# Ledger of designs, part 40: VHH binders against Bark storage protein B (BSP)

Target 1, 288 residues: Bark storage protein B (BSP), of Populus deltoides (Eastern poplar) (Eastern cottonwood) (q09117)
Amino acid sequence: AHLRLGLVFTSDNNERALQDSGLYSPDSEDSSVDIAGRRFHSGTLNGSSIVYVKTGSHSVNMATTLQILLARFSIHGVIYFGNAGSLDKKTMVPGDVSVPQAVAFTGVCNWKKFRSEKGKLVFGDFNYPENGENLLGTVEYEKIKMFSPSEAPKEVFWLPITKSWYNAATEALKDMKLRKCYSDECLPGEPKVVFGSKSSTSDFYVRNKAYGDFLNDNFDAKTADTTSASVALTSLSNEKLFVVFQGVSNVAGETSSNSRVSYLASYNAFLAATKFINSIPTPRLACE
Short names: E, the ipSAE of ESMFold2; O, the ipSAE of OpenDDE; V2, 0.75 times the mean of E and O plus 0.25 times the DockQ between their complexes.

## First folded at step 18 (VHH; framework vhh_7aqx_2)

Design C2 (from A7 with N108R; at its last look DockQ between E and O 0.82; V2 from the best seeds 0.00; counts 0 for: pae E 11.1 > 2)
Fold by OpenDDE, look of step 18:
Structure C2 (fold): chain B 288 residues (1-288), chain A 125 residues (1-125)
Amino acid sequence: as target 1 above (288 residues)
Amino acid sequence: QVQLQESGGGLVQAGGSLRLSCTTSGFTFSDYAMGWFRQAPGEEREFVGAIYSWGGRTDYADSVKGRFTISRDNAKNTFYLQMNSLKTEDTAVYYCAANPRYGYLTERPQEYDYWGQGTQVTVSS
């Protein structure tokens, strides 16, 4: 018997990508279990044993669901695929897949009172047409306390993707060709896998250009989503290997991509995840 | 140097069978989805079928579904087109092609990077 990989994602669209691929095979007709309102599916993804679960969007849904997955199933590692927005259209465009090296909760903040000492984000700096005072004051980004079984709690900002898996992904996907077309619509360029980026996670989806640029400029974040950091924190807290694949669906500040492009991004992220899963060995279950 | 070489074409009577082979070199065969296309005289090149890199999933044009079967042997860097119940309308030059994209099949010839020279299949009445 082999350990299974956990495959987690958030949306119906992500699940559709998995289903449409035809690569998933359930262990049996009833190889799913409902826990806490989530349905966990046991089967194989192109021959690799997995448990996948749609978690719903945002950090709490992801964290609670993933914790259940890790507690109730014999999971060796966690693979996330989902959608994200580009914070830098020069490097990432819709249809691309980002494999970040680190993710951070950028929604963890000290929101300071008006006329207090300035934080990292000064709302007044973004007044239009010019800078000025803002009653909303400032935001100071904070580190998050990370717990783990093997060490004392520590304050961290960046949550690193498992180095070994990141490297493995880099090798496995370095020349990967992604899907360019869906139905009658094709991307204007050849989509690509992008490595080495940092990602921003918050409980709000970043569609504002100014804030997107702020994140890009100040934290070197290239993508933004609502769940990747939760995957990281939960996995690290359980000392599990993990990797993140983000299909770029849109660019912050721009008009939203159509549904086809969004799906294509999701599909490409899924393909990247699948290829990665198929590229790594799965250890045997130790006889307990 | 990338090479794709078709073989097995020829003349066959309607209702007969033929097996085409495509032998490849110069690229990691197992990483590529492989496809068959055909072109009849005076017609556009059309999709026949394709197989995933891992050899499990296949897709076929409606015109050949149930009659043609695609398989692959990654150890031999070769994939095949078994053609049964051949019809006169199956007469064409058959081409093998390699698609570098992972995890899906496509009928779009422009998504295939490498092509063979083609092999003639003629089905007589």
Scores: ipSAE 0.120, ipTM 0.616, lowest interface PAE 2.4, mean pLDDT 91
Fold by ESMFold2, look of step 18:
Formats: structure tokens, sequence, C-alpha cells
Structure C2 (fold): chain B 288 residues (1-288), chain A 125 residues (1-125)
């Protein structure tokens, strides 16, 4: 009979961070419900009432699962944590946590074609011409329509994080110390929380340095993931508060981090999410 | 300046009890998980137990489980170790330590940022 926080994430590593912490306690009643093949868990995270769910990878899995969560449970707001790649290693390195102020879908585009037969695109051969025109051509990024109950559908690119929750996160997480070691692996420096970034979401992983640089240079995007804009769009469409915590697991164009660093990234995003959750009060249902 | 100061050590007979205190200043105590370690002469520093920054959940070394109890009072910036049924093998210098990582317990000394000077506990008989 009370309004809960929704905690959403995509992967086994994210769930393992939650379980390894020992901070989650299922309710004394039935603690889970299976809907559309996903398990929704009701309980407390370090004393705060939550419903959590592992959604599966990428934007479609996140959107469908989050819509079920919001439709079937009494949710005050949505907290997402998960991994992301850094697009600017001067700003963020593996182990750091990004708290973006806005996210956008950057995988919605119209690829301009030339007079040529169908074939495969080979980015490495045409990334930027050393001695001629750019044979890759140009993409034009497209806005998407956002639907909500309170206003007419509108074209959007940047999806803003809930301002009050972003501000609360900056206060709760300032000077936060993050996990440095897992097993026998330690980060080379002190991991930190970085506020105020803009983040790119696409259903493809951004491993290509040139594309990462383009996103950074043209959109001021500091991170890239596959899910955050889906959380934002779905939360905004349902008029729910939301916030995003991204653990940096790699840098675009560099060798992928090992599994231990990837787990540390997940754990640090989880730590940030948990400290935020503990900083806000438990709401009461309005129609109680 | 960050300070951790242990007190309550001393000489005690086997089977007896002692209560150690760790008084802290110079950091936000409630944000830190706290740990007790001990070191006997010629040995490596040994994990005794730890408690979450918010309290409630604890972890203990097998050698002390059931005999030692860890607690904290965030209002007083103080961290405690109640030692019961003491044995001669509990003789050591006991250290308190602060781990800044919220929501995480560890027995690894390298994850603790701040350490006390230690207090001697000697168990005779």
Amino acid sequence: as target 1 above (288 residues)
Amino acid sequence: QVQLQESGGGLVQAGGSLRLSCTTSGFTFSDYAMGWFRQAPGEEREFVGAIYSWGGRTDYADSVKGRFTISRDNAKNTFYLQMNSLKTEDTAVYYCAANPRYGYLTERPQEYDYWGQGTQVTVSS
C-alpha cells in the first residue's frame, strides 16, 4: 500500500552487484512476480522500499520492461544504473560514475546514400579520407516523437533527467568515495562521480574512436550506452521522476576492460544509485 | 586532520572480557564502513570484523565469531569491539580502520583509508 522506487538495470553483472552488497532484503510476503518472462522483485534496499527488475539488454528490452513496471506497480520514480563507455578519457575513465543531466537517442538516423549498388559498409576503409572526399557520406540524426498524457506528441532529441532528482543526486553524492578494488584487481587511480554530462544511447556499442569523437565533438556527449535514453523516454512518457547512474567500463576506441573492471563499474554505479535512494524519503500513496 | 584513536586495551585473564572503543574525528563518520584488525608480533595484520556505514550488517573472522561483537554509534562518532570469552591467542595490537566505500564490507586492509595507532590487548593464563 505504499509508493515504491523502481530500480532498473539490464545485466547479470548489475544484479550481481546488488546481491553481493547484501543491502537488498525481499519483503516478508511474496517477494517476486513474473510478468512477460521477467521477474520483478519487491523489497528494501538498505531500508528504502523498491521494486527492482533485470530487463535484458538494449533499448527495446528496457522500454518494454519499464512500461510493465510503471503500469503494474505503484512507482514514485525510476532509478537506472548500468555500464557505459567514456567518449572523453580526460573527463572519465573506467571505474568512474557518470550522472548525466540529459540523454539522447543517437541511433535514429537517415544514412545518406550515393548512386551505388547494395553492399556492406566498411567504416575502417572510409573513416575520414586522407587524400580525398569522405566516402562514408553523412548521416542526419532524427528526432523522435514523445507521447505523454498531459501534452500533445512532440519531437525531441535531448531527454532531460528529472531536475529535482539530478540536484538531489549532486548533493547526496558530492565527495562520494567509490570502490577501487575487486578480487586482486585495483583501479590505477581514485574513481570519482562526474556530474553534468550529456549521454548518447544507441542499440550498437560505440567501440569506434572516430564515431566516439564525433559524438563528443558535435553533441558534447561524454558517455555512450545502449539503454539510458530508453529509461528517459519511458519515464517521461509516464510522467515519472527518473535519474541515471552510469559506471564507466571502457573508453571508446581503447581495448575493452577486463571482467573485473567491468564489474567494478557496475558496482560503483550501484553504490551511487543506492546512496541516492537512501537520501530521499519514502513516499506515501496519495489515494491511501 | 583525520584521527582514529583506540582505547580500552589492557591485560585481562583468559575467559574475561574487554571493550575497545575507536573515537573518530576529521571526517563524516556516518559515510564510512568501519573495521577492526589485529596484529600479533611477527605476524601479518589479521581481519577481525567490519560493520556497514549505516550499521546493522556485520562481518566477522571465523576465529572470533560468536565471541566478539562490533557496533557503532554514528551520533558519537564512535566504533566499538566487545570482546568476550577471551583466549590467549587473542593477544595482539588491535587497530580500528575506516573504509570510505559506502555499502561495502571488506577484509582487505588496502581498502581502508584511515587507521588508528593501535591498542594492546594481552590475555594471560
Scores: ipSAE 0.000, ipTM 0.431, lowest interface PAE 11.1, mean pLDDT 85
ESMFold2 (binder alone), look of step 18: mean pLDDT 84; pTM 0.864

Design C3 (from A7 with S30D N108R; at its last look DockQ between E and O 0.01; V2 from the best seeds 0.00; counts 0 for: pae E 13.8 > 2, placed apart)
Fold by OpenDDE, look of step 18:
Parts: C-alpha cells; sequence; structure tokens
Structure C3 (fold): chain B 288 residues (1-288), chain A 125 residues (1-125)
C-alpha cells in the first residue's frame, strides 16, 4: 500500500479544472466520504494516488478541512493549487503559475488606535490627494505562533514551503508549457511558471493597487490569495510536506472580469500541480 | 537537434495489424505529450491519438477507438501506435508529433511543436 497525496483547493472553478482535465479517476463509484460538510475524494490523478477535497474559500475553511484530511487519511504530503492575484505585473501576469518559496499571513495585525504610534501600515499615508491623518490609525503586522509536535512553539512570519518539494517542483516544472487558450480566448503572451516568489495571505482578497504595492514593496510579496498560508501552517503543524501552486487570475488594482482567464489560471495551476505530483515518488506504507 | 522518426509502416491487408514506432531525440521526451496524426491523399491531416507525458493516459479519435493503442517507453524515448483490425480507410501517411503542454489532450496539430517525416501505411482490400 502506498501513501496518498492530499490535493486541496478552494473553488468550484478549481474543481472544474480537475474534472475537465479527465486526469482524475476515482477508486470506485463510492470512493467519496463526507466529513464536516466537505467531500473527500479518493482516486488517482494521472496514475498517482491522491485524496482531493474542495475546502471552500478563506483560511479557516482551508485549515479545518486540511486538518481533517491529514487526520483521517494516510497523507504523505499536501499539494495546493488555486488562484491568486499578482502584486507585480512585471513578473507575473494572468495565466502564469506562481510557485512561491514562502507564504505569510498578512492579515494578522495589531490594529492601533487613532493617533497612536505609527505602525508598519499608516492609513493616513494613503490619503488622496495628499497624506494626512486617518481615523483608522495604523496597522502593525504580527507574527503567528506556530505549533508542531517536534519543537516548542515559535513565532514566525514567513512560512516556508518544504524545501525538498520546492526544489523538486523547480526541476519538474522547468520550462513547462502552460495552456495559452481557453475556448476562443487566448492570453496575449505565453504563460509561464514563476519560481522563488513570496505570497501574501489574508481573509480578504487584495484588489487594491495601493495595498498591493505596499505588500510588494514592504514584504516582497508577488502574489496575494486567501488560503496559501493556511495550507502552510496546517501542513507544518502536522509535519507534512507541502507545496503551493498559484494560478494568477488578475493583477491587483486592475479590472479583471474575464472569467475565462480566471479559469485558465486555475487550470494551469492544476496542470502544474499534476505534473509535480506525477514527478515525485510516493512512499509505501510501512506495514506496522 | 530535435528529431522524430517514424518506422513500421507498410502494406497490410484489411483486418491485419501494424505497429508504428516513433523514436525521438533532442528534447526531454518525458515532459512531452506525444501524438499520432495521419493524412490520406487529398484529405486534411487528422488526429489519431495521443499519450500524456506521465501516467500513460491516452485518448483516441472515434474512428480508431478500440482498434488502435498508443504506448510509450520513456527509457527509449519512443512511443508506439499499435493498429489492429485495419481498414482500407486507415490508409494514410502517419506522423508522430510532440506537444510540450502537459496534462491535456489537444487534437489541434498547430499545438504540436515537433513533427516526424511520416510513414506510409497502406491497407489493401
Amino acid sequence: as target 1 above (288 residues)
Amino acid sequence: QVQLQESGGGLVQAGGSLRLSCTTSGFTFDDYAMGWFRQAPGEEREFVGAIYSWGGRTDYADSVKGRFTISRDNAKNTFYLQMNSLKTEDTAVYYCAANPRYGYLTERPQEYDYWGQGTQVTVSS
């Protein structure tokens, strides 16, 4: 018996990508289990044994679902694919797939009172047309306490992707060709896989250009989503290997109403995840 | 230099079998989906089938489903088209092609980057 990989994503579009690919085969017609309102699917992804689950959006849905996955199934590692916004259009554009090396909860903050000491984000600095005082005050970003079985709790900001898997992904996906067209719509350029970025996660999706630029400038974040850090934190807390694939759906501050591009991004992220999954060996369950 | 070379074509009677091979070099074979196409005289080039880079998943044109089988040997940088129950309408030049895009089937020849020179298959009545 082989350990399975956990494949997690959030949205119906992500699930559609998986389904439309035709690469997933259930173990049986009854190979799904409902737990806590989520449906867990056991099968193979292009020949690799997986359990996949659509978690729903945002950090708590992801964390709770992933924890169930890890507790109830024999999972070797966790693969996430989903959609994200680009915070740097020079490096990442819609249709691209980002493989970040680290992710952070940028929504974990100390929101300070008006006229208190300045934090990292000063709302007044973003007044238009000029800088000034803002009743919303300031925000200081905080580290989170990370728990794990093997070590004492520690304060962390960046949650690193599993180094071995990151490296494996880098090799496996080198020069990977992604899908350029969906239906009658094509991306203006050839989509690419981008490595080495950092990603921002919060319970709000970043569409504001100013804030996107702030995140990019101050934290070197290139993408923003609502769930990647939850994948990281949960995986690390369970001492599981994990990797993140983000399909870039939009650029922060720009209007992106094209559902086809969003889907294409999701699909490309899925393809990247699948290629990675197929590139790594799955260990056998040690017969205890 | 990228090379794709078909072999195994020839004359065969209707109902017979033939196995084509495509040997490749000059690119990372394992990362490519591989496809077979065919072109009959006076007709457009048409999709026959394809095999994915990983897992060996295959898809076929409806006209050849159940009769043709595609496989690959990554260690040999070779993939194959086993043709059974051949019909006169299967007569064509068969081409092998490489698609660098992972994880989906495409029947569109323009998405394949590399092509072989083709091998003639003739099925007699």
Scores: ipSAE 0.024, ipTM 0.497, lowest interface PAE 4.8, mean pLDDT 90
Fold by ESMFold2, look of step 18:
Structure C3 (fold): chain B 288 residues (1-288), chain A 125 residues (1-125)
Amino acid sequence: as target 1 above (288 residues)
Amino acid sequence: QVQLQESGGGLVQAGGSLRLSCTTSGFTFDDYAMGWFRQAPGEEREFVGAIYSWGGRTDYADSVKGRFTISRDNAKNTFYLQMNSLKTEDTAVYYCAANPRYGYLTERPQEYDYWGQGTQVTVSS
């Protein structure tokens, strides 16, 4: 039997980056399997044995699909790549790739009773408090319970990336050249890989500057996405190695980047994931 | 059982320094934000400062900014307050506290679930 790497992502743009690379070779003409409406592809990525799957958007789709992947295939570890928004443009700008050390669900909160029963919620118009109480301090971010085979369930907030794989990624990618241009659209500077960040996952996109600043200030989060903590939780619960690669496609509070820059972010995350995959040994069973 | 114990208090002249320690047991220290509070006789508990569970970001009351420094050593399950340039107004019982809820640094004493017994700091003129 073969132990493979699981390569997971959510979107058509992520899949297109894989396809455009020319680096994927299926094991055979009929090397895919449909399970629960999702297609799992077995093959090699530049010589490394993988199973990949496009999961669909958001954490529930990712967690469901990843659990199927881990239950139905012999997977050594999980590699995720996808897009994220920057919460701190001094650290990361569109086209950069983030390799976080830890991720957390920041959409699991108690919405506490406020001191007044009058007023209205203008959802989406959140602003910095001015001459008043900071109402961001009235949400209670919650830990989630993590189940695993080796220990009793525990309450967790930060979900750490696998230390050995994070360290391997920092070494393999430290001088990596990333793609600057697509379809005559070029990034204004040279894209780079940024290590050591913390990342926020929620079921909504963080495009509001004030909330992005709150996440950065309160959690030291540098990126936000809708998926990464789901990859971390599922991998940790199954005791699998994992690593996360985020292509920065936008900055919270700024006008969204165009579709070409968004694709370039996906492609750069894919390049980082591929170089990492090629830098680690492909495990084989002794009886193989 | 959860325990927090402050140490390092005492009598010091104005302008002097003290370092407080808070040793902890009975919980996963690495997962808690930690705070220092103080209380003078006849006053309510006052926020001094707090630190995230990994270290890094800190927050301080305006009255102590630039004079006090908070740190933690997660390998030793210990939380520290370095107090410099002490003033007579800093005289109080100092408490360490742990917030098992994660997601923000909080200045509100009612949001901390675990408290130490306190250590007296007295600053003489």
Scores: ipSAE 0.000, ipTM 0.238, lowest interface PAE 13.8, mean pLDDT 85
ESMFold2 (binder alone), look of step 18: mean pLDDT 82; pTM 0.849

Design C4 (from B5 with S30D N108K; at its last look DockQ between E and O 0.01; V2 from the best seeds 0.00; counts 0 for: pae E 18.7 > 2, placed apart)
Fold by ESMFold2, look of step 18:
Order: C-alpha cells, then sequence, then structure tokens
Structure C4 (fold): chain B 288 residues (1-288), chain A 125 residues (1-125)
C-alpha cells in the first residue's frame, strides 16, 4: 500500500495528450470508477503510481472533482496541467509552460454601486477615447474564505504553490526540451519552461488586451486560466501538496491560437507534469 | 515585529514643499501596496494616494493630483510622498499604511492592516 499522486486536468485535449503519449498504463482492465459523472483512472504514468481524472471546465468543476479525488482515494499530492493565456508576451509565448509560485482568484469581485467608493478596476480608465462617462463604474477584488482542518477559516487572496514541490519542479525541469511541432504546425521559436510566475484564475477567458495588461500591471500576473486557483484552494483546504503546470495556448489581445497550437500547449504541459511526477518519490501509506 | 515609521513632517509656508518618508520593517515590503492617508483635526482619515508593490503605478485623491508624487524604493524598504505647492488645507497628520490584500490599490482605510504613528505637516500662510 502506498499513497498515489493525483493528476487532474479539465479538457479532452488534456486527456488526449496523456493518451497519445503512450505513457499511461492502467492497473487492470477494470481500473476506473465513475463518481459524480467523472471517470477516475488508477494506473501508472511512465512508472509512477497515479490516479487521474478529467474534471470538466472551470473552477467549480475542478473543485468538485478534486474534492472527490482527495476524499475517495489515497492521494499524497495533486498535479494539475492545462492551458493558460499569457499576459506578458515578453515572458511567455504559445508553446511555453508556466510553473507559477502562486495563483489567485481574480473573478471574485464586488461590482461597486455607480459613483460609490472606487474599486481597483475602474472601467473609465480604459475608455477610448479617454473622455466620457463609463456607466459600468468599478470593480473591487475580494479575498475568499479558506477552510482547513487545522485552522479557523481565514481570508486569502494569493494561494501559494507547495514550496517543496515548486523547488523540485525547478530542479527537474530546468533545460527541459519541449515539443515544437504538431503535424504541419510548428511554433515560431523554441518553447521553454518559465518558473516563478503569478497566475490569475477567473471563470471567464481573458482574451482582452486591456484587461490582460491590467492584471499584469496590478497583480504581476503572467498567465490567466479558469482552473488553477481552484486546484490550489482545494489542495490547501485538504492540506495536500500541489503543483500547477500551464501550457500557454495564446496571448491576451492577440488572435487566438488554432487547435494545433492549443494541443501543443496541452502536450507540453503534460510533458512537464510527467517529468515532475517521475522525479519525486511516492510515500507509503501507514500500515500499522 | 511590523513597523512603519513616518518622517519628514514639519512647519512650512503655503506654496512650499515637503518630502515625507516611511521606513518599514518586519514584513516583505516588495509584496505590499502602500498608501498615504491624512487626518485633519476633527475629521476622519482620508486617502491621499497609493502605489503598487511592484512600483510604477500610482493613484491619487483628486485634491492632491498634480501636486503630490508617491514613490517607493524597494531596496531600502522605504515609501515616499513628495508634496509640492502646499496649501493650508493640506495641514494634517500624515500616515503611511500597508495593504496585505496582495497589491491592489484602495482608498478604504479599513483595508490597510499596518499603520504608522503619523507625522505632523503644518502649512502656514
Amino acid sequence: as target 1 above (288 residues)
Amino acid sequence: QVQLQESGGGLVQAGGSLRLSCTTSGFTFDDYAMGWFRQAPGEEREFVGAIYPWGGRTDYADSVKGRFTISRDNAKNTFYLQMNSLKTEDTAVYYCAANPRYGYLTEKPQEYDYWGQGTQVTVSS
């Protein structure tokens, strides 16, 4: 008996990357179980013992599925991989993999009454041209309450990645070669792994350049996705180790990537996650 | 122990200038948004301006915009307010404050957890 690693992701493309790799071996022909409509797969990923699950899109689906995983399986820690948009083209471009140090919910907001106290996001600052009244007013960002078994609930904004696992990822993935081409589509440059970023999570996709710039300028966020803060919150609430791997599929404000670049982003995030998983030991369950 | 210490206050004639500084210790300064507030006798603390933890971006109250400039030196854990073209209405105790809410700017005093003891600025005619 030993604790397994949990590998979580949201989409068919993420699962396809895992399947196309040929690195997953189920424990048996009957090694999956369906719970709440999600299929949990027990097996090995390139020799490392895992349970993986495709959770469905966005933070609510991720949190629901991850809590089931942690409650029903013996999980040592959680590895997430998935796609994200870059908020800083100088730092990350499509095909790159981001390994953040911290993530936050940036979709938990108080939309202020018009002409009341100013929130942080002032829609009028983004008028084009600069004059004119903007009736949308402002938005304030809110902390969320985090529950855990060891402490009273507390208000949080930044959710830190597990320090020991972040450090292990930096060692395991330095100078890692990532996939440049899929079928007839190649990235214009050599994809790389970027460490130390902060990441923004919301239930809406950030394709707007002005909002992406706002997030980068005001939070130092380098990527945006719809799921990673949910992984962080759920893992921290259950006092489990976790790490996040984001495959960059687009840059906010630029033309969205085609399906081949989006798959490359998924595949590169999967490769990074797999190399990390194979670099760490899986501890034993207590038997006595 | 978290400490914020204002300095540079004093008596100045209207039209003059002062530079306030706020030295900090006991927390990771780079990760905090910083704000200046002021309180005149018999009034509540009011927002003067704030700066993001990564520097550069600032926000100011309308009453001081164009006259006051906020800056920070993260290498010295120090936060500044340059006050120019001072008016008698600027007479107040000036406070620096740190916002633990992860680097967004806010005008609300209750959102700042760490406060200095204040420095008196008196503008005479």
Scores: ipSAE 0.000, ipTM 0.147, lowest interface PAE 18.7, mean pLDDT 87
Fold by OpenDDE, look of step 18:
Structure C4 (fold): chain B 288 residues (1-288), chain A 125 residues (1-125)
Amino acid sequence: as target 1 above (288 residues)
Amino acid sequence: QVQLQESGGGLVQAGGSLRLSCTTSGFTFDDYAMGWFRQAPGEEREFVGAIYPWGGRTDYADSVKGRFTISRDNAKNTFYLQMNSLKTEDTAVYYCAANPRYGYLTEKPQEYDYWGQGTQVTVSS
């Protein structure tokens, strides 16, 4: 017997991608368990043993669900796939899949009072047509305290993807061909897998161009989502291997992509995740 | 423009071997399950086998299990049907087809979107 991989995602579209692929086979007709309002599915993904769960959006849903997954199932590692927005259309566009090397909670911050000392984000700097004071004051981004069994708590900003898995993904997905078309709609260019980026996670989805640019310019974030950092923090806190695949659905500040493009992004992220899953060995259950 | 082209068919004696190739273009080959079908004169088109995009996982009709092997080369956008121990009943036009659902193997020809023109395989007694 082998350990299983945890596959986590947030949305119905992500689940649809998994279902539409035909790659998932349940262990049995009754191989699902409901816990805390979430349904955990045990089966195989293209022959690899997995447990997958749709967590719902945002950090708390992801964290609580993933913790249950890790506590109740014999999970070797965690694979996330989902949707994200591009903060840099020069490097990644809708349909692409981002494999970030690190993620951060950019919603964790100290909101400063009006006329206090400047933080990293000064709302007044974004006044239009000119800079000025803003009653909302400033935001200073903070590190988070990360707990783990093997070491003392530490303050961190960037949460690194498991290095070994990141490298494995880089190798496994090299020159991967992603799906270009869905139904009657095709992407204008060939979608690609992008490696090495950093991702921003907050409990709000970034659609504002100015803020997107701010994140890109100041933190070198190339994508934004609502859950990736939760995957990272939870996995690290449990000393589990993890990797993140983000299908790019839109560009911050631009008109939202249509539903087909969004789904295509989800599907491509799923494909990337699946290919990765199939590329890595799974240890025996007896080792846990 | 989507294209699937079969090759490698011909006349062979019973007990012999043939290797069919299907070369594809115009779609993301790596993302498709690929299948082989065959149609004998006066018969319905029937499933021979299919291969997943990744891992080389395959499925075969019972009538060809142990004799036929499907493989693929994603770098060449080509997949193959190795036919061994051929029988007279294997005589048919062989078609390659692409399944738009990643990894979804089906025996139903109507679920395949793209088809080749077919190649004749004749097995003589």
Scores: ipSAE 0.024, ipTM 0.355, lowest interface PAE 5.6, mean pLDDT 89
ESMFold2 (binder alone), look of step 18: mean pLDDT 84; pTM 0.862

Design C5 (from A7 with Q110R; at its last look DockQ between E and O 0.88; V2 from the best seeds 0.00; counts 0 for: pae E 10.2 > 2)
Fold by OpenDDE, look of step 18:
Structure C5 (fold): chain B 288 residues (1-288), chain A 125 residues (1-125)
Amino acid sequence: as target 1 above (288 residues)
Amino acid sequence: QVQLQESGGGLVQAGGSLRLSCTTSGFTFSDYAMGWFRQAPGEEREFVGAIYSWGGRTDYADSVKGRFTISRDNAKNTFYLQMNSLKTEDTAVYYCAANPRYGYLTENPREYDYWGQGTQVTVSS
């Protein structure tokens, strides 16, 4: 017997991508379990044993669901695929898949009172038509306390993707060809897998250009989503290997991509995740 | 150099069978989905069917479903189209094509990077 991989995602479209691919095969007609309102599916993805679950959006839904997955199933590692916004259209565009090397909770902040010491984000710097004071004051970004079984709690900002898996992904997905078209809609260019980026996670989706640029400029974040850091924190806290695949659905500050492009992004992220899953060995279950 | 070469075409009577082969070289065959297309005189090139690299997952055009079967032998770098119950409407030049994209099949010829030269199939009444 082999350990299974956990495959987690947030949305119906992500699930649809998995279903539409024809690559998933359930272990049986009734190989799903409902826990805490989530349905966990046991089967194989292109021959690899997995448990997948749609978690719903945002950090708490992801964290609670993933923790259940890890507690109730024999999971070797966690693979996330989902959608994200690009904070740098020069490096990644809709349809691309980002494999970040690190993710951070950029929503963890001290929102400082007006005219206090300045945080990193100064709302007055973004006044239109000109700079000035702003009653919203400033925001200081904070580190999070990370717990793990093997070491004392520590304060961290960046949550690194598992190094071995990141490297494996880099190798496995090298020169990977992604889907370019869905139905009658095709991307203007050849979609690509982008490695080495950092990603921003908050409980709000970043569609604002100014803030997107701020994140890009100050934290070197290239993508923004609502769940990746939650995957990282939960996985690390359980000492599980993990990797993140983000299908780029839109560019912050721009008009949203149509539904086909968004789905294509989801699909490409799924394909990337699947290819990765198929590229790594799965260890045997220890005698329980 | 990438090469795809079709063979097995020819003249056959309606109701007959024919097996086409596509021999490939110059790329990792097992990593590619493979597709068959056909083009009749005066018509656009149309999708016939495709097979993915893993598990033998296949997809067929409705016009050939149940009559045609696609298979592959990765050890031989060869792609096959078994055509049964042939009809006069199946007369066309048949092309094999390679799709490097992972995890899905497509009917869109624009997503196939490599193409063979084609082989003529003629079905007589």
Scores: ipSAE 0.303, ipTM 0.683, lowest interface PAE 1.4, mean pLDDT 92
Fold by ESMFold2, look of step 18:
Structure C5 (fold): chain B 288 residues (1-288), chain A 125 residues (1-125)
Amino acid sequence: as target 1 above (288 residues)
Amino acid sequence: QVQLQESGGGLVQAGGSLRLSCTTSGFTFSDYAMGWFRQAPGEEREFVGAIYSWGGRTDYADSVKGRFTISRDNAKNTFYLQMNSLKTEDTAVYYCAANPRYGYLTENPREYDYWGQGTQVTVSS
């Protein structure tokens, strides 16, 4: 029994990045176990002791799997990597990696009764060609109640990344060179790691430019995904350290990137997560 | 100033062996993955093999697998290519290159930041 780092991700494409790297070595004994239909893998990632699991898509799958991981394994902290869409192409483009300082659920909403008190998203402001009344009315974004061992339940919106791990990531990754090419296709520029952003999580993909702009303007969100806030909520609820790495696979409102660029995004997020993992001390319990 | 310098090239008989060295300076050698490429006249550079920055893990082109071995000595800032069972088709200028991408090996020459001048290897029958 020793403390390990938990590495969590949602998709086959994320797992493929880990496998293609050749950096993972399974433990010689009991290298995997199935719990509630999910396979948990124990081993080392470029020398660092980890347990990893592919959770499945979206926040419920992530939260369920992560809670199992934290309950059944000795985990020091949680590292998530996965894909996200950019809400601001001036800041981030496909191939870049975002390391947010905070994430929030922006899919927890009160869809208000038509002609009631206005919420934050007013559909009539998005009519074309002219603004006016819209039968969909308005939506208000809601805080959620977070439970934890050390405090009474409280209403939260922004879920902060662990400060010490965020700072460690900024130091470890500041000069990082990311993957530029897959097959015969290369990104038009040099992919980079972007720190200090805020990120939006919802159960729907944000492909619409107007809504992406709304999120950026009203929440200062630079990326959108379907998972990161569930990692944050579950980790904070269990008082575990955590950090999030998002590979930008597309820009909201633009033509979706092809499968090669999407894989580059996954791979670059994986590279960032791996370098971070290798930069922090091997966890040990004081009495273990 | 970053420098990569190949040495050890020359003329050898088919079936023979040759050992190339790549001496480096001007960067922290242990942070870089290293690759060998080769180029016959009028052709593009061809991947030969690469080794991770920490050593141990290697990758080779199919045409040289089993005959060539790659190693590195981080204490000496030196990267090696041992070529055995040489064939006339192995005749080329051999280049060493440095890739700063952490945890990643690549056969794509566009992802290598620094290159040596090359050393000629000629295999005669």
Scores: ipSAE 0.006, ipTM 0.481, lowest interface PAE 10.2, mean pLDDT 89
ESMFold2 (binder alone), look of step 18: mean pLDDT 84; pTM 0.862

